# Designs tried in a protein design chat: VH-VL binders against q86iv5. Part 50

Target 1, 237 residues: q86iv5
Amino acid sequence: LDSCSICVDFVGNSLNDLLNIILNSGVIGTCGDLCSAVPGGQIVDTVCDLLCDYVGVDEFIKLISDVDPDPIYICEKISVCKTNDNAAASLDLVQINPQNGTVGGTFTLSIAYTVTNTIATGQLAFNIIDPTGNAFGDAVLLVQQSPEQYTQQFQFQATPSEQESFPNGLYTVQALVCEGSCGSPHPNTYTLANGTTTFTISGADSSSMSGAGSFSGSSQSTQTGAASGSGSGFALF
Below, E stands for the ipSAE of ESMFold2; O stands for the ipSAE of ESMFold2 at other seeds; V2 stands for 0.75 times the mean of E and O plus 0.25 times the DockQ between their complexes.

## First folded at step 20 (VH-VL; framework fv_ciduvectamig_arm2)

Design b3 (at its last fold request DockQ between E and O 0.88; V2 from the best seeds 0.00; counts 0 for: pae E 2.4 > 2)
Fold by ESMFold2 at other seeds, look of step 20:
Structure b3 (fold): chain C 237 residues (1-237), chain A 122 residues (1-122), chain B 110 residues (1-110)
Amino acid sequence: as target 1 above (237 residues)
Amino acid sequence: QVQLQQSGPRLVRPSQTLSLTCAISGDSVSSTSAAWSWIRQSPSRGLEWLGRTYYRSKWYNDYADSVKSRITVNPDTSRNQFTLQLNSVTPEDTALYYCAREGYKHGAFDYWGQGTLVTVSS
Amino acid sequence: QSALTQPASVSGSPGQSITISCTGTSSDVGYYKYVSWYQQHPDKAPKVLLYYVTNRPSGVSSRFSGSKSGNTASLTISGLQAEDQADYHCSSYTRSYTFVFGGGTKLTVL
């Protein structure tokens, strides 16, 4: 993996812990004092030390302590991830199959997009909005996506959980391609393209309860190229 | 030497608000290297952390889930004190209440007040 | 019921070693290293013995030592003395910006 992806993954997984440690400890004088407290083992501690030492402990703490911290933005500010204010893309296809399914059924979301000016550090993101307005979704990190066509597929099971019960009705899928974090107010952030589709669920049985649906993805390109990433299953925008 | 001196009523009626004060000497309530907690002790629950206030460029609060809907912990910089308010008390809130400083940067309570036994009864 | 599980009581004779366990979850004891131990004599406020799992404040005897493995932290008292008869409490900082305590352990020196 490249340095930008490593940074975004580390910050994304450790942001709450970093903030928790900073607030609980008070004065922190060295990167070692901060990073040794982060759980996740020696590899996580080493990545933390490298990133923290690169900008200095005071600047690192400042970036983590921001009112609305954002892993992509943080990694851009420490200059491990690049920005492109002229990034450009279009959405070619947002398609969900089946368009009419049942609770417990499996749905495949297919997204095709064309980059026309390099996405330096951005996201391919989607939300699924249920009939009551509750939303969930995922995003994948895009790093140095050169001009070409890309495809991404996500598969999920509509298994009821505390986060989403999957009621009967019409669902709306929103997809975005962004430079920077989709929906973020931070500088160097742009929504490059958006698209929507819908699907329906009928025959729901609310007596069964299980965890949130898992998302998985694969990336394909007709022009030779690939994107990667995974998410948490909660709404991003 | 840091010292914590507690004050407040020892008897509170059900549904009323429990209010306690902790006066600090030898340190500042606004110290960026400390945090200021309330902890209670009862035979049925042992020690129970309730919440804290602390200054890190601005004032923060953290509260235990069990009381977060009823608790407020506030600093008073002019008197160098911090307070506990616990609303809508019941007999289950009867306990020995301590204030404490979290002063080791590794999450430990190094100074404790003398304790205040609070009884909630009609 | 306490957030962290400790044995209700332990006993030992002078000169022996004893160990008190403190078991939590992957969201507290098993998450950070912010685990601390407190000694409390009757009618007294607790006094910190250990912090950051293993560290002793100035003035605490080297007979007190600590460790952690997985979701369980341990306090070991070697060379047991009559003055060690007290209640012992463990505490852990959590991933949710809060603290939790164990139910306490009464140590009796025989």
Scores: ipSAE 0.555, ipTM 0.831, lowest interface PAE 2.0, mean pLDDT 88
Fold by ESMFold2, look of step 20:
Parts: C-alpha cells; sequence; structure tokens
Structure b3 (fold): chain C 237 residues (1-237), chain A 122 residues (1-122), chain B 110 residues (1-110)
C-alpha cells in the first residue's frame, strides 16, 4: 500500500532477474532498457521504471549489483524507506505448539513483541533449525511500527520435501526483531531483540520426499482496533 | 567488422584435456557490452551452448550444467583471446566447436568463428 | 537431448510462407524475451536472423519475422526462396544464466 512496502516487494521479487538482465545485456543506457526486460507485466515494469528513474539508471544498477544486495537496504538508499538508528523492541514471547509433534503434524509459532522506539523499516524473522543443522524460515516486513505490542503467528505442516525431510529429533526456533534486514551487515541495520525455543519431532518416516511445508502469518495491533499481518519473503540466510 | 578466428582441427585421446583458443579482432574480450561463448555441434546433440566469459566490473563465467564440472572458459586480455578447457574428454565430446560473441544486449550470438573439428578417440 | 523442441524438417514451395516452431519451458522461452534464431547453410557457421524475439540485425531480409506466445517462439519466412534452404536453430537465454538451443529444423525448398 505504501511506497516503502511497494519498493521492498518489487526489489525482493525482481532482484535475481534484474541482476541476470544486467549481466547478460552489458551496458544499459536507460531505465526503460533495463525495466522492460523484467518479467511480471505492466505493473512490475512501471514500478521498476519509477524507482530506477528516481535515482538514475547508473546508481540503480550499482545498488542491485552489490556483492550482498538487500531489498530493504536498496530501498533505504534510494530514500523510499526510512531508517531509525534508535529503534528498539523486545521479544515478549516465542512459543511453538505442540512442543512434541510428529511428521505431517501442524506446528504454530507464536511471537509477541513490544516496540519501544519506532521501527522505521525492519523485519520480524525466524529460522527453524532441524537436528542435522538444516534451516528454514520466514520474515515479515515492518514499516513505521509505532511503540506498542504486536503479535504474529506462523503455521507450518511438517511435510517432507526435497528442501526439508523433517527428521526425528530436537528442533531449534530462532526469532529476531530488527531494524533493517535481519542479519545484514549493511548500515542502519540492528538486531533489536532475539529469542529461542525448541520442539521435538518423533515417530517420523524419514524416507518420504513428498510434499512441502508452507508458512502463513498474521499481525495484531493492541493500540487501536484489530489488525492482520501479511507474510513476507525475507527469510534469514 | 568483428571476426573470431579459431585454431585448426584437433585429435584428442580420451581422458585428456581439450584446449581451444579463439582470437578476437574488431572488438575487445573485456568489452562490457559483449560476452564470449563456446558452442559445439554434433549430429546427435545439435547445437549445444557450453559456457561463456565476460567482464562486468569483474570477470564472470556461466557454464552449462552438462559440462560445468569439467569446463573452464578464460579470457586472455593481453592477446585479445579467450580459451576453452574441457577436462577428461570422452568420445561423446567429439564435435565441431565454435566460439561466438553475444553482442546484442538482448541475447544473441551475432559473430561466430569458423569452427574447429575435435575428434576424441584412441 | 535438445532443451527446445523444433520440428525436424519442414518444406515449402517458392513464394509460400512457412513457420518453424520452437517450444521450451517457463524457465527459458516462456520467461525472458531473449529468444534468437539462426540460419545455417551446409558447412557454414550459423548466422543470426532474429534476436529479442522479433528484431532483425542489419542486412537480414524483412521476409524473416518472429513471434512468441507462452513457451513457444515462431520463425516465419515469407516469400520462400531457393537460398532459404538451410537448417534453422532457435536459442533462448534461461533464468539460470545459460543458453539453450533447439534441435534444429531442416527447411527444404521444393
Amino acid sequence: as target 1 above (237 residues)
Amino acid sequence: QVQLQQSGPRLVRPSQTLSLTCAISGDSVSSTSAAWSWIRQSPSRGLEWLGRTYYRSKWYNDYADSVKSRITVNPDTSRNQFTLQLNSVTPEDTALYYCAREGYKHGAFDYWGQGTLVTVSS
Amino acid sequence: QSALTQPASVSGSPGQSITISCTGTSSDVGYYKYVSWYQQHPDKAPKVLLYYVTNRPSGVSSRFSGSKSGNTASLTISGLQAEDQADYHCSSYTRSYTFVFGGGTKLTVL
């Protein structure tokens, strides 16, 4: 809905294609040359042109060609997203239910956090680390989060896939609240709070490779009215 | 204007390394508006893109999955050339090998070498 | 196996229009617009006819035209002439920073 979210969504969804186009095409003289090649239709092309023209094609290419490109950082550098170096938050609850489950079972991760100084552009992120060290997770974009308490739930089904087999054992959940992109080395980026919990899967059939887990999330404001959250594609790496 | 010149035919034994060179005139191997590819052609597989090298603030390589464990494509800026090295060859690598320039910013091979016939046999 | 599917052969009479198809996937022909076509006469290197689906390099006849719909690209040769007898190859850039080629189409002018 807002310019910052539109920018982060566009860059996050198009970054690999933008880099691919830049590397394949060589010298790109205009934003139109770059943006018309991006797949995704008229709206994607228009957002690309608008952002690229805002900073100029050369600066835009430089930002997306960075060794460690970061959608939030890119959108901050072009001044579509704001930063707050004094952002502050705490994690009130990191809870997984059930704490003891089975392969194919449904798990709900509940996170409550309190913002004590506005998060200008940041993330609520989590990773789940399986017994072998393989990790998966998700993140939600936070834009101009005023001081108050927020809640978020994520749900996944432990369905084995090529990416995650869900072996028996102890799983570790790591949750972070950040200004900027969680884990990023870029300026204006801070881990504001972190939390950990665990759960166990037992009785699993580790030979199955069918299906895949997915995540969904919601956000709840406690200051005025009810709110719902939307998922984000910014998982920790 | 642009010309790509390859070496003459090669006979290579199985398990050896194939090495080919492509000399460039009318352009620079370090041109930021070009990329430099190796493509081979055989009756059984038709045209097969193998890999490329190109300069975009630094040197990059891309390789086809079918050969990426055995292939290296290197620029030689001093001689304005680029090379193919294909390790551990087998008779399946017998083909006519072309070097080619990608010079249109929208992905086409606009200049081709004359081809080098490579035979892999004992 | 070729990543892109072309008919093995096609034929036409002088003056006729013919179309050669090139079918790939949503990761190549169906993804970017980096699709190109090449003409190859016997014992010669391929020569580019079209790039970016529809664009003709300088010196290529306007009788050659291209299009793309979904995962299929097409080369159309209008006003077929004897010198058009050759092999025709399509190529596509992929999401994986690679190129793939079709198996080629032998055009016979009757």
Scores: ipSAE 0.492, ipTM 0.790, lowest interface PAE 2.3, mean pLDDT 87
ESMFold2 (binder alone), look of step 20: mean pLDDT 93; pTM 0.951
ESMFold2, fold request of step 21: ipSAE 0.474, 0.474, 0.474; ipTM 0.789, 0.785, 0.783
ESMFold2 (binder alone), fold request of step 21: mean pLDDT 93, 93, 93; pTM 0.954, 0.954, 0.954
ESMFold2 at other seeds, fold request of step 21: ipSAE 0.507, 0.440, 0.495; ipTM 0.805, 0.778, 0.807

Design b4 (at its last look DockQ between E and O 0.71; V2 from the best seeds 0.00; counts 0 for: pae O 2.5 > 2)
Fold by ESMFold2 at other seeds, look of step 20:
Structure b4 (fold): chain C 237 residues (1-237), chain A 122 residues (1-122), chain B 110 residues (1-110)
Amino acid sequence: as target 1 above (237 residues)
Amino acid sequence: QVQLQQSGPRLVRPSQTLSLTCAISGDSVSSTSAAWSWIRQSPSRGLEWLGRTYYRSKWYNDYADSVKSRITVNPDTSRNQFTLQLNSVTPEDTALYYCAREGYKYGAFDYWGQGTLVTVSS
Amino acid sequence: QSALTQPASVSGSPGQSITISCTGTSSDVGYYKYVSWYQQHPDKAPKVLLYYVSNRPSGVSSRFSGSKSGNTASLTISGLQAEDQADYHCSSYTRSYTFVFGGGTKLTVL
């Protein structure tokens, strides 16, 4: 596990807490004052102190307090994540199976992509748009993805919940490969490739509802590289 | 030392707006190391935090979910005060109202006003 | 409806130690360390007794101590004195940028 991934994970998990602490406490004079208040235990405190001390407490607070803070961007600004403005990739396959399914069924999204110039710090992201326009999705962090072919799979079960009822109709899947955080307005951010596919859900009954799991992902590489399964989130499109 | 002095009406009719003022001495309402809260107390509900205003490069507000649709807390830098406006009051809003400073780095109310008992009755 | 649960009353004799509990959730008492305690005598405003779980402001007796485990914070008063007879309130900052209070505990010194 590299410094970039550790930074993105820390910031992604702690960003709202850091902002809450900064706003509640007012003047914060040291990294220790800020970081000791962050929940998550000794490892989280240590990572916070290291990152904060690296840029200085005033700059760290400034980055966290930005109007549209983004974990990848923050970690790039503190120089623990690298950027490549010439990153390049293409999407080889965006496929969902089954193409025609039912409420409660399991769907597998398969994405194959080829990196042609290294992705320094970026994302593989997807959105699924239901027939009413409601969207849900996920993202996987990509760190130093060398030129190779990659495959990633995600599964979800179409179990109705308060977040998504899975109505009958046509669903659209959007997939993106990005340098930087997909959809972010920040510098050094690029959509390298995008693709779509569709599937349908048809069923007779929508009376049952449970809080079922949202997503699971797996990563496969056709060659010598593999993408991490952990993501820090991204903006919806 | 810091002192908080409250003022405002003690009787308010249902559906009207409850307005209270808290005058600050010994500190500034725009202090970047403080926040300014309204808290109420009743026999049935005990102490209840309502909301706050504070300055951190700009003005911010936070409000309790129970009153968020009806509450406004405003600073007044020219008079060094802050105010509570609670719209559409009902008898359930009858309480002893306090203003308080949040002045410790770790979020505690270190100075309190004297309290204003407000009765909401038709 | 208080967001934090405290016993309604507690009693003790002079010289004894007593403990007042304050139970919340993983979104308040169990999340940050922003837990504070207030002493309130009749007809007076609350006065801060402890902050950040266990820190005493200057001028607060060392007889007052605090701790937290999981979702429960505790105030302990050792060497109980007649003037400790008062109401005691706990408070916690939340994940949602808000504060919540307990229902209060009436301490009677016998």
Scores: ipSAE 0.449, ipTM 0.764, lowest interface PAE 2.5, mean pLDDT 87
Fold by ESMFold2, look of step 20:
Structure b4 (fold): chain C 237 residues (1-237), chain A 122 residues (1-122), chain B 110 residues (1-110)
Amino acid sequence: as target 1 above (237 residues)
Amino acid sequence: QVQLQQSGPRLVRPSQTLSLTCAISGDSVSSTSAAWSWIRQSPSRGLEWLGRTYYRSKWYNDYADSVKSRITVNPDTSRNQFTLQLNSVTPEDTALYYCAREGYKYGAFDYWGQGTLVTVSS
Amino acid sequence: QSALTQPASVSGSPGQSITISCTGTSSDVGYYKYVSWYQQHPDKAPKVLLYYVSNRPSGVSSRFSGSKSGNTASLTISGLQAEDQADYHCSSYTRSYTFVFGGGTKLTVL
């Protein structure tokens, strides 16, 4: 693990707690006062202290308290994550398996991409748009991705929930490779490549279900709150 | 130093609104290092935090889940006070009501009002 | 129902030590270090004894100490005095921007 990944993971997981602590206390004079209150044990407190001490408590609070804060951007402003305005990549493959599945089935999204100039701190991100236009997705952090060919897989189970019912029909998958957070308006952010594919969910006719009520389940494979995961960035597609 | 003085009716009919006021001396309701809470106490439930108001570049409110659909806590900067409004009361809302300041760097109720015993009955 | 669990009563003789427990969940006592304790004499408002688990406000005796382990916080009173006879309440700040209280503990000094 590297310091950039540790920073992005910490900020992504601790942002709500940091905001809660700042609002409840009002005035915080030292990094120790702030960071000792963050849950997650001594390792989390140590990471918090190191990052906070690096820029100073006042700047750290300012970055955390910004409207619509972005973990990658924060870690770049702290100078723990590097930027590369000349990053370059292409998407070679966006493939979903199975292409025709059912509610409750497991889907595997495979993305192949080629980096042609180092991605300093960025994302490989995807957005899945259901037949009604509702979208969900996820992202993985890319740190110092050298020029090479890469493959990444994502899995989810199409289990209906209040977030996504998985209706029958055509789904569109959109994939992005970015320097910085995909979709972010912040400086040093670029969409380097994009690609699409589709899949279908088919099931029993609603008339053959006879007496079926509405239900809500969770999609345990979908991690909407993962590190660097700003699900709102995908909703703009 | 800091004093909290409560006022308001002690008897309220079911379905009506309970209204209490807490006047502050020795501090400001707009203090950026404090928050202003309402807490009630009954023999069956003990102390129960209801909600708060506080200023951190803007005004915020937080409310306990048990009352959030019925409660409002408002600051009044011109009179240096804050109020409790609890709508649609029932006999279960009968309690001794306190206002309190959340002080200290890490939050705790360091100053309390004198208490107002409110009875909800027909 | 109180959100935090305290024993209903505890007793001790002058000069002894007693400990009062306060058990919550991983979303309150077990989450932040924002645990506080209050002493309440009959017909009086509560008075803060400890905040941030173990910090004593100015004027609070060093006989009062606090600790936390997992989802349980503890108040220890050493060298019991007759004036310590009171109700004791714990409170915790939560991940949801709210506070919760224990049901209270009646301390009797025998």
Scores: ipSAE 0.523, ipTM 0.806, lowest interface PAE 1.9, mean pLDDT 87
ESMFold2 (binder alone), look of step 20: mean pLDDT 93; pTM 0.952

Design b5 (at its last look DockQ between E and O 0.02; V2 from the best seeds 0.00; counts 0 for: pae O 9.8 > 2, placed apart)
Fold by ESMFold2 at other seeds, look of step 20:
Structure b5 (fold): chain C 237 residues (1-237), chain A 122 residues (1-122), chain B 110 residues (1-110)
Amino acid sequence: as target 1 above (237 residues)
Amino acid sequence: QVQLQQSGPRLVRPSQTLSLTCAISGDSVSSTSAAWSWIRQSPSRGLEWLGRTYYRSKWYNDYADSVKSRITVNPDTSRNQFTLQLNSVTPEDTALYYCAREGHKYGAFDYWGQGTLVTVSS
Amino acid sequence: QSALTQPASVSGSPGQSITISCTGTSSDVGYYKYVSWYQQHPDKAPKVLLYYVTNRPSGVSSRFSGSKSGNTASLTISGLQAEDQADYHCSSYTRSYTFVFGGGTKLTVL
């Protein structure tokens, strides 16, 4: 991984801990005061301290404490991740297979997109909206995506759980390609392209023991056209 | 319980490379909750941390300034070991060498090997 | 020389309390809470006594306690026993992603 990905991964994984430390501690005067309290051990603390010292503890706390804190934005503000206000891309295909499936079935979401001007730090994100309006989704970090055609696949099983029952009906898939975090109000953030598709689930919700198989742990991501990217986080627009 | 077993030569000529191995049982060299260090001890310098290797998405190394131009610490995931290589040794490198685990829980050296006394002499 | 300063020796009688100091800088002892102490008997590897300045691993006597103020950490041994006669080492993590050790302190139980 590169410096940008390391920063985004650290902030994304530690943001809630950092907020909790800031809110529950007294005056934090040094990066060491803040970072030594972050769980994950000395190596996590060292990444924290390096990033915090790069901008200074006061600015780091301010960025973390933003009303809508955002790992990509934070890493851009500390200049570890680059921005490109002229980034450009199009969505060539948003396809889910099968289009007509069943409860318990496996669905593969395929997204093809073409970058026409480099995405410096951004996301490929999607939401799946069930017939009742409940949504789930994922996002992949895009770092220095050069002009080229890319494909990404996500896979999930429609196994009912307390978080998502997979009711019968029409599901809507929303996909976005963004510079910056998709949907973010922060500067240097743009929705470059969006697309939708639908699929249908037919089958009873009520005749099995509900258990494992919620979206988390059933989603698999495969990048074609090879560039830096990791499937992490949960994105809702 | 974690155990560290050291092996390697006890006599090395000046200008040669000192090479030691630390075999790990009860843990994995690729554990994301640990790092793997070499530490030496001499009557004149006491304990001296030399360097470490650890895995976090990829392999990283950190080395003490005093030896960083001469040291390499390598993992061996297939044998669950890690090694010390110290190039261009002099008699001042004569010491009792330890391998140690840096446990995430402790942020300290919680398991040590038994030590290998290495003499650098013609 | 060692990056952290400890007294070369200390002594005490059984039942007394003694304190061993470990002085570093604002880039090590004065920065992180990754300060640890090790006991070493003759011909044995060091054994961790304290970590995170004050925390004892399971199996370490409550007679061992630690503290830190500014750039100085301290190990206190209360109720000295003959078995406490050993070398004691402090260690600190640094802002440079390294560890440093003190020169060690030989404790003699009189």
Scores: ipSAE 0.007, ipTM 0.482, lowest interface PAE 9.8, mean pLDDT 84
Fold by ESMFold2, look of step 20:
Structure b5 (fold): chain C 237 residues (1-237), chain A 122 residues (1-122), chain B 110 residues (1-110)
Amino acid sequence: as target 1 above (237 residues)
Amino acid sequence: QVQLQQSGPRLVRPSQTLSLTCAISGDSVSSTSAAWSWIRQSPSRGLEWLGRTYYRSKWYNDYADSVKSRITVNPDTSRNQFTLQLNSVTPEDTALYYCAREGHKYGAFDYWGQGTLVTVSS
Amino acid sequence: QSALTQPASVSGSPGQSITISCTGTSSDVGYYKYVSWYQQHPDKAPKVLLYYVTNRPSGVSSRFSGSKSGNTASLTISGLQAEDQADYHCSSYTRSYTFVFGGGTKLTVL
């Protein structure tokens, strides 16, 4: 795992805790004072100390305390992640199977995309919009994605919950490939490609167990090098 | 040496607004190293943190979920004090109310006011 | 009704050690190190004994010590004295920018 991915993962997982600690304490003089308070164990503390010491505690606090902090943008500002204003990509396939399914069923979203100029730090992201306009989705971090064709699959189960009832009707899938965080107004951010597909839920099954929709993702590259990409926590753009 | 002096009414009618004031000496309500809380105590519920106000380049508020729809905590920098307003009170809001300073960087209430017993009753 | 669970009462004889537990959740006691303890004598405001789990303010006896493991924090009073008879409260800062208190423990010195 590269330093950019480590930074984005750390900031994404620890941002709320860092802000909470900063606001509660008020004055923090060293990276050790800040980072030792972050929960998550010795590895998290070590990554925190390394990133904080790299940029300096005052600048680190400033970046965390920004009005709308963004893990990718923060890691770009501290120069651990690179940017490419000329990044380019296309979406080759946005496909969901089955196109007609039922409540409780499992859907597989397959996305293929071609990078034509390196994505330095960006995202592959999707939203699923139900017939009433409610949306849910996910994103995968893309780091130094060289020109090549890539594929990614996501799975979810349409299990009703208070967050998403999975009503009958037409669902819209939106997929984005971005340099920077998809949907972000920050500098060096671009939507490189977008695509849509649809599916329907027309009949209903019940399951003996119910909960929020679930996601599982995989990353696959057609290049010889190690595949890059992993599922991140719940995201919405 | 920090001292907190409370004032406000002891009796409030149901559906009205409870309003208490905490005057600060030996510190500033705008101190960037402190936060200013209201805490209440009753025999049945013990100590209950209600909310706070504090300055960290701007003014912030945090409120307990149980009261967040009814509570406001405001600083008054010109008089060096802070105020509790609790709207739509019921008899369940009857309690001994304290103001307190969080002055240690690790989240502790190191100075407390004298307490104000507020009864909510018709 | 309190967010943190403490025993309602404990007792000990002068010179003994006693421990008061404070059990919360992974969102409060089990999350950060912002755990504090307060002593309260009748008709008086609480007084801070410990903060940040183990730290004593100036003027607090070294007979008071603290620890935590998982979702449980503990206050230990060594060399129990008559003036230690009081109510003891624990508090925790939460991951949601709030504070919660325990229900309190009445310590009786026999």
Scores: ipSAE 0.487, ipTM 0.789, lowest interface PAE 2.2, mean pLDDT 87
ESMFold2 (binder alone), look of step 20: mean pLDDT 92; pTM 0.946

